# Ledger of designs, part 11: VHH binders against Thymidylate synthase

Target 1, 260 residues: Thymidylate synthase, of Methanocaldococcus jannaschii (q58167)
Amino acid sequence: MVLNINSFYKNCRGEFMRAVFIYHKNNQRMEKFYKNLLNEPDFCRICDDCYNCRGNWTFKNNVKNIVIEEVYEEFVDNPYDYLPELPEGDICIAQLHEDLLYELPLLLKEKGYKALIVPSETPHDLSLALRRDLKRVCSNYNIEFENPKPFCSLEKKEGNEYINKFIDYFKIGKPELEIEVENGLIKDVKVKISAPCGETYYIAKRLKGKAIDDLKEEIANAHHNYPCLASMEMDKELGDTILHKAGYIAFEVVEKALKK
Key: E = the ipSAE of ESMFold2; O = the ipSAE of OpenDDE; V2 = 0.75 times the mean of E and O plus 0.25 times the DockQ between their complexes.

## First folded at step 4 (VHH)

Design p24 (framework vhh_7sr4_2; at its last look DockQ between E and O 0.01; V2 from the best seeds 0.00; counts 0 for: pae O 6.7 > 2, placed apart)
Fold by ESMFold2-Fast, scan of step 4:
Structure p24 (fold): chain B 260 residues (1-260), chain A 120 residues (1-120)
Amino acid sequence: as target 1 above (260 residues)
Amino acid sequence: EVKLVESGGGLVQPGGSLRLSCAASGFTFSRYAMGWYRQTPGKQRDLVADITSGGYTKYGDSVKGRFTISRDNTKNTVYLQMNSLKPEDTAVYYCAASRFLYSGEGYDYWGQGTQVTVSS
């Protein structure tokens, strides 16, 4: 006969974090990152085996999304006509029209947010000029800032206290795997940190039971079959596509795990 | 000797279609990822489409819905079906092969290219 008054402690593993995703309507990439943390059944829609692939974890009580209507104007005179009042939160993950995005750090500061993450999944998601300005403004407000390109390149850094906690709490960022090998076959693959799109769970599933000599080929098969929405458009800063960089990260993660 | 030989290029009007072929020899084709790249003079090569050994495909954003990459392992050939061609699709198209697509080594083998010109 007891109401669960301690449900909070069951969900936090010693530290409670709140992440807020803010993006425009029809941004399928940002919605995918948000929905990955909800971990609803059939999330990836490749198969109906999500329980055995991803498990039954959820961060539904730790994440919120704010979906803003599309901005059709190239230049926005009053960004605050589009930006709602922010909920309480610790970390913000954002993709917005640049005029709105520029105002976001001030709103984050006023609500006590600790970090802003702006993932780039296309060459057009964040200009170099605005990236530089956001870094300066966030620094002035004592807000950590990262622009991972792609989001699955987000790794821990000295000085990034809150982003490092975000990676550990939500288990997303640059992937980390634990691989068990027996008789030249992959016996088990455990996901410690997943790509924010959730691809790492699918890769882990595809590698189980494979021979070591087949793994490198299978990473490409898994990466291409997964609905990863990173762009195949050439990115001049990378000298390659962002989708290919995501594939290189997946490959590196598996190789690192095999070196033990 | 490893060889990749492209064919099927040519001149076509806007809205037309072309099918490019790349015949491969000298390696275990069925185990390689295959790609199509394109390049206009003075610009970097753009990835058009690629296909893994398992037949899984990815497309450049500008061609998605218009182009289809496919492979025939019995003929050691990769294809690029190009529909609804636009003047912006004018380029030299290159076939490429990679044993381990994401090893960081890029593509292992490249063809010499075939010219596609879309004009009225």
Scores: ipSAE 0.498, ipTM 0.784, lowest interface PAE 1.9, mean pLDDT 88
Fold by OpenDDE, look of step 11:
Structure p24 (fold): chain B 260 residues (1-260), chain A 120 residues (1-120)
Amino acid sequence: as target 1 above (260 residues)
Amino acid sequence: EVKLVESGGGLVQPGGSLRLSCAASGFTFSRYAMGWYRQTPGKQRDLVADITSGGYTKYGDSVKGRFTISRDNTKNTVYLQMNSLKPEDTAVYYCAASRFLYSGEGYDYWGQGTQVTVSS
């Protein structure tokens, strides 16, 4: 049950969660993640037969974005020249220059944040070194930390109370679907959790009415048309592109749903 | 030229105090994490304390509650206040600078070290 009292979104438990996105100007990926949660009518108009398949929900009162100036230099002399005062919040989703990101946990702690999510959509979003550092610092501040690569790989984990709540509350992360099959055709698809970019809704729409044998092709086409913005650059840690991983996730999610 | 110069080391009795200083030059001090490590002959360097550019601190387990790391960006100096010194604190203490914090390895710059000896 979802309650929208006084324009605030509350979950079935009456909880109110605040998420703050912080990223640089012209970051299209983070912008897309943020706007997905706003779910404005103009967010997605890919289909010629658009009927607002996403629904009439919005987290506009639960989410904020902080957009800071681009950093062109490899090194930032003073990160605090770029980092503004943060609003109060519960969860922070950040993609920032590493020098800025390094200082972020302290600021988050001061404002009472409980979790930091740093998505990697490119191999260069977060170095292994900084990942380790952030994990350490966040742990010391009792801030949960995750670096999903890609963002749609974010899943619930033991010990991540607030991040798990984030996933359930905003219904974004590693996608989850419920699929109803009848006579070898997809009868209905319900999105439980969407990829943060919102692609899962599009996939769900595309799968309806399709034969089971055609689903792989449909998913592939969906990635092309909604297009996944993950990088095509080889990620050394993955041994593959982040884009491919995102694709695999989409396939896996559908497969998992069909096995239920 | 990058330079880290430690000072303040010396001989002290158990229970005494010392204050180490590390003066940095040749790089933008304010953007770097600073750290103190110590090493005894034949052993690896161990973290004593580190501090980020934003002031976040971490201490080695053996020095928690006794040592305090601080920094003054106006002076490009990092400090290590060492109280309640013990014989086991005897070591060469090294100042280090890094963009990010690493465990012993991976620092961008190291000082030459200063000897601290705690003995009755």
Scores: ipSAE 0.016, ipTM 0.344, lowest interface PAE 6.7, mean pLDDT 90
Fold by ESMFold2, look of step 11:
Structure p24 (fold): chain B 260 residues (1-260), chain A 120 residues (1-120)
Amino acid sequence: as target 1 above (260 residues)
Amino acid sequence: EVKLVESGGGLVQPGGSLRLSCAASGFTFSRYAMGWYRQTPGKQRDLVADITSGGYTKYGDSVKGRFTISRDNTKNTVYLQMNSLKPEDTAVYYCAASRFLYSGEGYDYWGQGTQVTVSS
């Protein structure tokens, strides 16, 4: 398929979306989420036998990143010394120092953004207290808010018009697969929605040609081999690590695809 | 009867190394994921590293680059090589086994634990 270089990509209803990723320098997790949507040829390097399982697409004209300097002090007296004037956009995906993040919704409102997603890839990416505050402030500004933990748990909800469109437009969030089975073997696996880290394409490649009797072992192996950066630290809210939660999501979505 | 027996703990100086072993019996070892957890008094046990049945590994942030988990299916044994040890690595280390790595399910089997102490 021919990529659109000079205009926004549109879904089948002629819609398009602009997303802005804002995060601190050296945040490899957020960088990976952003670069997944660029889909440059060197994004994924884990297979010696690569046949470009991700396909030939890019959202480079629909996404932008803003890299903020590292904050080493515990408290930031002047958050706006770090926070730039925001570009035009529809949805913001952010991970920032707490004092900066608290101020972000006002900047988003002033620029007409419709949604804020703050992913948690470690137990410390967003405190429960700040999550509650951000939800209240965003609601008051008519900005949709989600804090998926992990990012690949993000799914559609009634009332989340713009976040639902984000998931459909960029094809990232809680994974969704379409699996074709022939003679008890996986014939083809189509990725409808990928995990934001991009692992779902790798899992789909690993499943092709496998017998359907017990895929859980193959999925677990694929998930652990992929450079997904979700934390192995125990998370009290989940009762497990965030990496294990992401692995469970991978099992769940394959099981759902096989029921169809 | 399922058994997980840890060994290789002890006292070591900062910067030193230890190799923990966990011998497993009573289940089909090659089909299980294995993990190492550690616990200090009064705290929740933390996942240090795990390894899938296929041999793929992940590590906690505090040990990444210093610790290596491995398995030998012919000996039904999982190992934890611990290098560049620090006083904060002092804990009881537990071996655990699970069919798969599930959210909220925890591990099916646990060992008794082995003490690792890092001090001058």
Scores: ipSAE 0.355, ipTM 0.743, lowest interface PAE 3.9, mean pLDDT 88
ESMFold2 (binder alone), look of step 11: mean pLDDT 84; pTM 0.839

Design p25 (framework vhh_7sr4_2)
Fold by ESMFold2-Fast, scan of step 4:
Structure p25 (fold): chain B 260 residues (1-260), chain A 118 residues (1-118)
Amino acid sequence: as target 1 above (260 residues)
Amino acid sequence: EVKLVESGGGLVQPGGSLRLSCAASGFTFSRYAMGWYRQTPGKQRDLVADITSGGYTKYGDSVKGRFTISRDNTKNTVYLQMNSLKPEDTAVYYCAARFLYGEGYDYWGQGTQVTVSS
């Protein structure tokens, strides 16, 4: 089987996973998540040396995107006017008008997909009512379902065989770092799992050479300066903004790495 | 928590009418197909009527022309208008909800008794 070369060497047992991103035109966040996995040389416009920051890996042979036209109607009478035929795939990552999302599990079942991930980066990306409905329908179809809010909160969970494999295969989700400390200074930082937007690579670069006592401020500054982050709008379920939750995750990730 | 709560059942004389209501909560009602089934003791459930999210209706042969199914998405309620009732219509009537058409019904109410006295 002709695979992406970095993916093949990282998973020598012949594991192959296909991820399909489906989202509306002009959804900058979903496009960023997709492009993070392509890892093109010009992806990160704030790093001086993207190669040394991110490495030369790519999943371009494992990921596809489907970009559909924007929907302005509150209700859609015929969702299939907008939804194309799905390619073969294992995992679907989607942000769509809710009427289109309602139909998606059936299409995924017909093509043998194993999981549906619907990331919420704003309070408006997925209603609680539709989230409950999607969870039940996906369960009936033996499709795993997660609604990470934000996407960088997606972590491994007992019973989520395919989503757990997705996290390990594509190396995106709740970030994981390996940090080397020498004489109270950060000597090296290795990214094992990145936030889906790629912010974790930028944070890792910013931490090198910093004193441990300065890390909280450096993480906060890196998080605020990275473009295309989660919404600052208040989220009723969280009781906080999704952006603040993403920032807390970044702090937790670094603290956890330092304790090992 | 998903709930389907039936109401409007009771005792009626042959030729009479009843209107059953099913109030839904805990899911996005407007996206679900809704149905009415009936069951007599010791027999399987029979389709009375169903209505899709788009408003298209189907009826069981024994009730066509006498019963009308309708829905009100603003009230999260499905209705069954039952006219020209016969003793053979005596049964427990169940409300049911289905998210994806063709998969069978996902949720069922507890049922409401309709008795047509002879």
Scores: ipSAE 0.000, ipTM 0.201, lowest interface PAE 19.0, mean pLDDT 82

Design p26 (from a12b with A33V G60A A97R; framework vhh_7sr4_2)
Fold by ESMFold2-Fast, scan of step 4:
Structure p26 (fold): chain B 260 residues (1-260), chain A 119 residues (1-119)
Amino acid sequence: as target 1 above (260 residues)
Amino acid sequence: EVKLVESGGGLVQPGGSLRLSCAASGFTFSRYVMGWYRQTPGKQRDLVADITSGGYTKYADSVKGRFTISRDNTKNTVYLQMNSLKPEDTAVYYCARSRFLYGEGYDYWGQGTQVTVSS
């Protein structure tokens, strides 16, 4: 198990964060977010250059997943028939049937969790009504709540002490890059924060050596080539697809780094 | 000004094929992500397929294996080849330019072309 040096020093100073992913069987999006933090050599399955692309860090000791059976009923009379006892944890990342999601904050409170993150990768992952209810219930339990749509839009907010720490500790959320330019070419790209699917590492690798004038095309090509399963359905709240929002975030991240 | 003009729609029986075309003008076509959306009456538009400047594609699950998106940068045209058509594919199909390359938060759409899959 190898952590990057920064994470190792934080752990030695008594900072240690545990994240628990809970999702239904066959949810490939949530499994991808979980596996991004494990950082296994074959993670993205695009090429065999993971070490030079992503590095040798891992959060194997900091993350757990709970995979529960699929729920086919529209309404669930007893959500606790599906929900297991939760392990100790600090942050929960969940995608579940809405009746199960509604009960989750109570279980999190009982185990001392500090935050619940429910990423929306499709318009159907979390209704606006349940989002409103979860925000209220979590607030009552003193649990921070965010519904990033998509997960790579999760950014720091004043008042979100534990989610902000989650972003800094696991280095996932709305991506942040540091880019060096020399003679109109990208000399180096450092990933400070990656999209939870790990796409940012792949983008950083593909941008190195490219001309600045070609970056928008290369970002779009990288985004479409990367195994990100964000929905192609129109989302009423965004006025666009979640897939397009994720692609736009990738462009914003690179543009912001170049202007810095 | 940006213009997108769709053609190739029509009436076809289940199992049939249609090829949609979208002629683009008013922007540097070769550099943009181009897509096809569809809309059934009373519903929002859903993205069917996208294609990048480099030719990388994404497809909605409902059409994967049956539809193929392609582009011809010499003709400033994006195509949607639709095979094994189903009644559920009945919709108005729209060509769109992706927001990805302009950052203004707007999509440009064509007028749409009707596809009807019926006996």
Scores: ipSAE 0.266, ipTM 0.678, lowest interface PAE 4.3, mean pLDDT 86

Design q01 (framework vhh_7sr4_2)
Fold by ESMFold2-Fast, scan of step 4:
Structure q01 (fold): chain B 260 residues (1-260), chain A 122 residues (1-122)
Amino acid sequence: as target 1 above (260 residues)
Amino acid sequence: EVKLVESGGGLVQPGGSLRLSCAASGFTFSRYAMGWYRQTPGKQRDLVADITSGGYTKYGDSVKGRFTISRDNTKNTVYLQMNSLKPEDTAVYYCARTYSYDFRSGEPFDYWGQGTQVTVSS
């Protein structure tokens, strides 16, 4: 029997939640998000000190992944040729060919899922037209829907009961830090919510012992030195790159933590 | 004063290869992340590849599997090996020292080289 540890602070949660990641073979971004929740040693490969950086928490008993073969056709005549039967679950995190993704809410409804999260790390991960359609279809099925762009922009929202539970249970979404300052130096940094790629643990490690006046530079260095999943391609909706937005989020999170 | 000098650009046929070099001076090279960016007229600067002080790499989606970034700390040089070049790779390529930036201004880098032209054409 394995003891379930729900955070690196070893806080046990009374609620049980199941998350299912579904994505195409060779989607390294979705694979990384999934593996972040497994929290295996050497996850980020920057150093060999994962235990002191991330802790020994794991959600391996709460998460599953479904890897689907790549779809080369622009249009798919029968999406069900590619879509397997879904396991029981509460929340689905998906990146799929748009013809398959459009059919996914019905399958989620049939299995009693409560929410669908479709993260966008590139301008090509979800069209605005399909986002609109998914929002409508999910609403009709009483399934919550979010398209965070990037995934680390996912924050709690009024009316999103199950997505809010997801953020609190798995400790991923828009990052939240607790920072202790002594004599103008960062004494301790605790990660309450991490970016889904795990960058927030690395930022917390890099900030410890640094002077307050040097933090902007340290955050920029940490963000640059971490293998981030966000694209540097221009995104028309943001008017900027998704990578730059991830950088703004990292800066905002640290500044907010310093204000208590 | 930080100085970055690019070399290795030029004209190449589609499917060909080029290797860009960036010679750095004026700072402790081994402690800084380095990157390559490219820009075509009328468009924003795009990340091609970057490499951390620890050797971890990140690539722009359009060049993954074709380009390789590397560094030599004894020579204070960062390289970009470009294989299977396509006409759409035609751009001015910039070497950058990517250690700090102001998120609010949208400027991601403190220092860039002058740039080197890469033209992929028959």
Scores: ipSAE 0.000, ipTM 0.277, lowest interface PAE 13.3, mean pLDDT 83

Design q02 (framework vhh_7sr4_2)
Fold by ESMFold2-Fast, scan of step 4:
Structure q02 (fold): chain B 260 residues (1-260), chain A 122 residues (1-122)
Amino acid sequence: as target 1 above (260 residues)
Amino acid sequence: EVKLVESGGGLVQPGGSLRLSCAASGFTFSRYYMGWYRQTPGKQRDLVADIYSGGSTKYGDSVKGRFTISRDNTKNTVYLQMNSLKPEDTAVYYCAATYSYDFGSGEPYDYWGQGTQVTVSS
């Protein structure tokens, strides 16, 4: 019998949390984040030993996706032509045309949602002006708001009760590893929190059995070979590409684990 | 004195090839990601390709299969071999040393070259 980690976490934490992903058709980044939480056997397509790499956990009973048609128009006269009625949920993760995204907090408030997370994986996913507006509107509705750039930079913050619960419940956000070293070799790597794209499991798989001196090369190879799809376009706010920011986070995660 | 000096740009016919070189000095080259960026008028700079110290590479979708990035850590030089050039590849190409991902250094200083013009035209 295979232990379902989602069921185990429900028993241990006494919590049940529902996350709803809403995004446009053909948004491969958001679909990847959603499918990471389903953890179906065909998710990775890279690791041939998915059971030992990722485990047999699933959040399929805790997550839903809403896929809406692509919007090619610069401006949308009636956003509600595209936005469906939202299911009940606790946390919303969204990437949408800005005219649709602007209307989302009201719909979330009406359905009792507690937080809105808008990941930025490209410089174009959320303007600074809309980010300010969303922060204000969400605050007025008592909805927590975060715009992690990239999504794998999302970490716990004082005052973010529900987003902090989201990170702990779904085990996604800024990654955290436990690394065991024996005789200069990596004996074991445990994933405590994964990048939302699932890259952290692939990195952990690549590090097992490697010498300490080889780890930086393995991390670089893993990051370049994993299909995380972070943008290679320069981001003015970061002063670099989002891809490089995600790469730095991968190195930082391993460095922090080795200091333990 | 940090320097990144690009060379190899110029005018080339569609379908032709160019090899860009970037000679680096004044920092620990082997500890840096090295990258080639390009900029066309009216657009932000795009990362074309990058290469980690150990040789792992990443390419932009528009150049995959046509461009090859490489580096020589003993010569402190990074290269971009550009094949099957298209008019849309016309841009100013910049060499950059991005964040140092060395576990011990923790120095996220970016260094940029002055750029070299590549023009693909008949």
Scores: ipSAE 0.192, ipTM 0.601, lowest interface PAE 5.7, mean pLDDT 85

Design q03 (framework vhh_7sr4_2)
Fold by ESMFold2-Fast, scan of step 4:
Structure q03 (fold): chain B 260 residues (1-260), chain A 122 residues (1-122)
Amino acid sequence: as target 1 above (260 residues)
Amino acid sequence: EVKLVESGGGLVQPGGSLRLSCAASGFTFSRYWMGWYRQTPGKQRDLVADITSGGSTKYGDSVKGRFTISRDNTKNTVYLQMNSLKPEDTAVYYCAATYSYTFESGSPYDYWGQGTQVTVSS
């Protein structure tokens, strides 16, 4: 990827925050989340001017990624053979083989991390058993833990000081829009918080000029046309695909903004 | 009475092709999103492909480049063209219809067909 010299640093709270993405080689979903925060000019190519709707902000000085080789073994005898030394950071966003993921909270504690976010974009990204164990271990280490399924369902919660700061600082999580309506038509749409994949900017662009009575189909078509990598496999916990839950979230976000 | 009737399934050798059809009745077809799911015994259904009322398509990773979903609103029918079939494509294929994303009560799809068996083996 080429660095954009016209990008600028965004600091929303006057506080410096560092996020570290850790994932296996060839995990395109995690790489997309990471690249969304870099916001390079070539990130989004759905239409001729899609990049212009995002602006030229960047968090390239606030985010790092650690790419680990794929693990093919069902069970890993020594997870530390694969896990590198962690850089300094405040928040970790991770998708790893479960035996490696189980050891991650200890490494985070030793480096002073405040939170671990494990997004589930497929039914196989995190078992319910490991979710329970990670919640317990993180609690013991005084590390906040969330497993948003999908990542764009991550919302602020009372007691989640650092994850709430993460959402406000990086402007990603469950999307938040500010919509201006004039004469029953959408005049402007401002993205306050974007889905981690960047879909919210595309939705905002597609809604401009549309009548408020016809938005359901526009939202659904925007979600459908955006290259969302959420799984189309049925998820037992949701009783639906994660992709469809992401679509529902997009709809809910627009409805909420219109009621303001 | 709402009805979705799948057809076109069968036995085919690896590398072969099949075209599934789903004939819909009892609702305003042109306003509904149509999808194809598949299910292997003992597993949950997986979304294979869907198509919006406006014709936009989405495909599961395992079928991209091999399967094509399309619709004919004059015939109230949705199709799934399956090329370069693999043994892993063996499943019961289900047609489903929804009036946009509602995600109420655990399913995005309001109506389901009975399914059609596709078997890929030599």
Scores: ipSAE 0.011, ipTM 0.428, lowest interface PAE 9.6, mean pLDDT 84

Design q04 (framework vhh_7sr4_2)
Fold by ESMFold2-Fast, scan of step 4:
Structure q04 (fold): chain B 260 residues (1-260), chain A 122 residues (1-122)
Amino acid sequence: as target 1 above (260 residues)
Amino acid sequence: EVKLVESGGGLVQPGGSLRLSCAASGFTFSRYAMGWYRQTPGKQRDLVADITSGGYTKYGDSVKGRFTISRDNTKNTVYLQMNSLKPEDTAVYYCAATYSYEFSGSTTYDYWGQGTQVTVSS
């Protein structure tokens, strides 16, 4: 317990960070992102080698979730009937009915939050109109805003002080690997940043000991065997499916690590 | 219209073998991931095996080494070869399909067959 807390302070130069996940009941995608940070021994259950795959880290003292009842109404007259009082926190990760999402920045400002991340895993998770409005309102409140589509596309940006700290502290976002090659074989793979669903740890495990020539096949097999949360529905803005983009992000991350 | 039709189920003795087939129509089969799930009364559906449009396979832990999934794109059919059958393999087996890319996995399936009963009993 004490050793886990001490390691968290070291991740951000002695800083402590709090993240709050807020989402509707039965949103399995958001629950998976939250549970990835808890890192319980039975998290993925693909194999019984979680300690060697993921390690013994946990952010259970840094993250909270707030589960809201589902909203089936197209428009919500009183969003505050659904929204509880927020706990103290630094970063909020949210997927909610758009009428509730629109009110969220004000509640975040009142509690001193520094950033709002709204991941899109389906084409319907956030409209372009609301994305524009949230960006404007958050800017007025001096709250950083990002809408990664998918969440594993979240990368550091100049000016995003707190989101950049979030990525470094919790080690989630656009994946980053360090790969050691010896005699045409992958000798070691270190995960610096994982996809928020935790897939990057599984990919790293699958690549160890593999020949460079077999990597495309191993990445494809790992991606297929890991429960990916992104939708196969066509996204008009991307001109492709979000799941397809997630798969190519995984491939590109490995290729970039090999060039370093 | 999308249609999935399972066949090959039946009664078999422990240690025996069965081959399930799923005939697909109404879509471009070669572009779809195909899966086999099973359900026992009172329990949720569990993944038995699936195969992507690119031929990459995944198996449930309880069937690894005993079952083999394969596909024939010329016949629009996915197969499940079941060897060394055990009483605990008794279930209704469902064929499932979803649009996929060569190496993109999915946790959800859009189309389902009606199921075929497999009973392993002495």
Scores: ipSAE 0.000, ipTM 0.205, lowest interface PAE 14.8, mean pLDDT 83

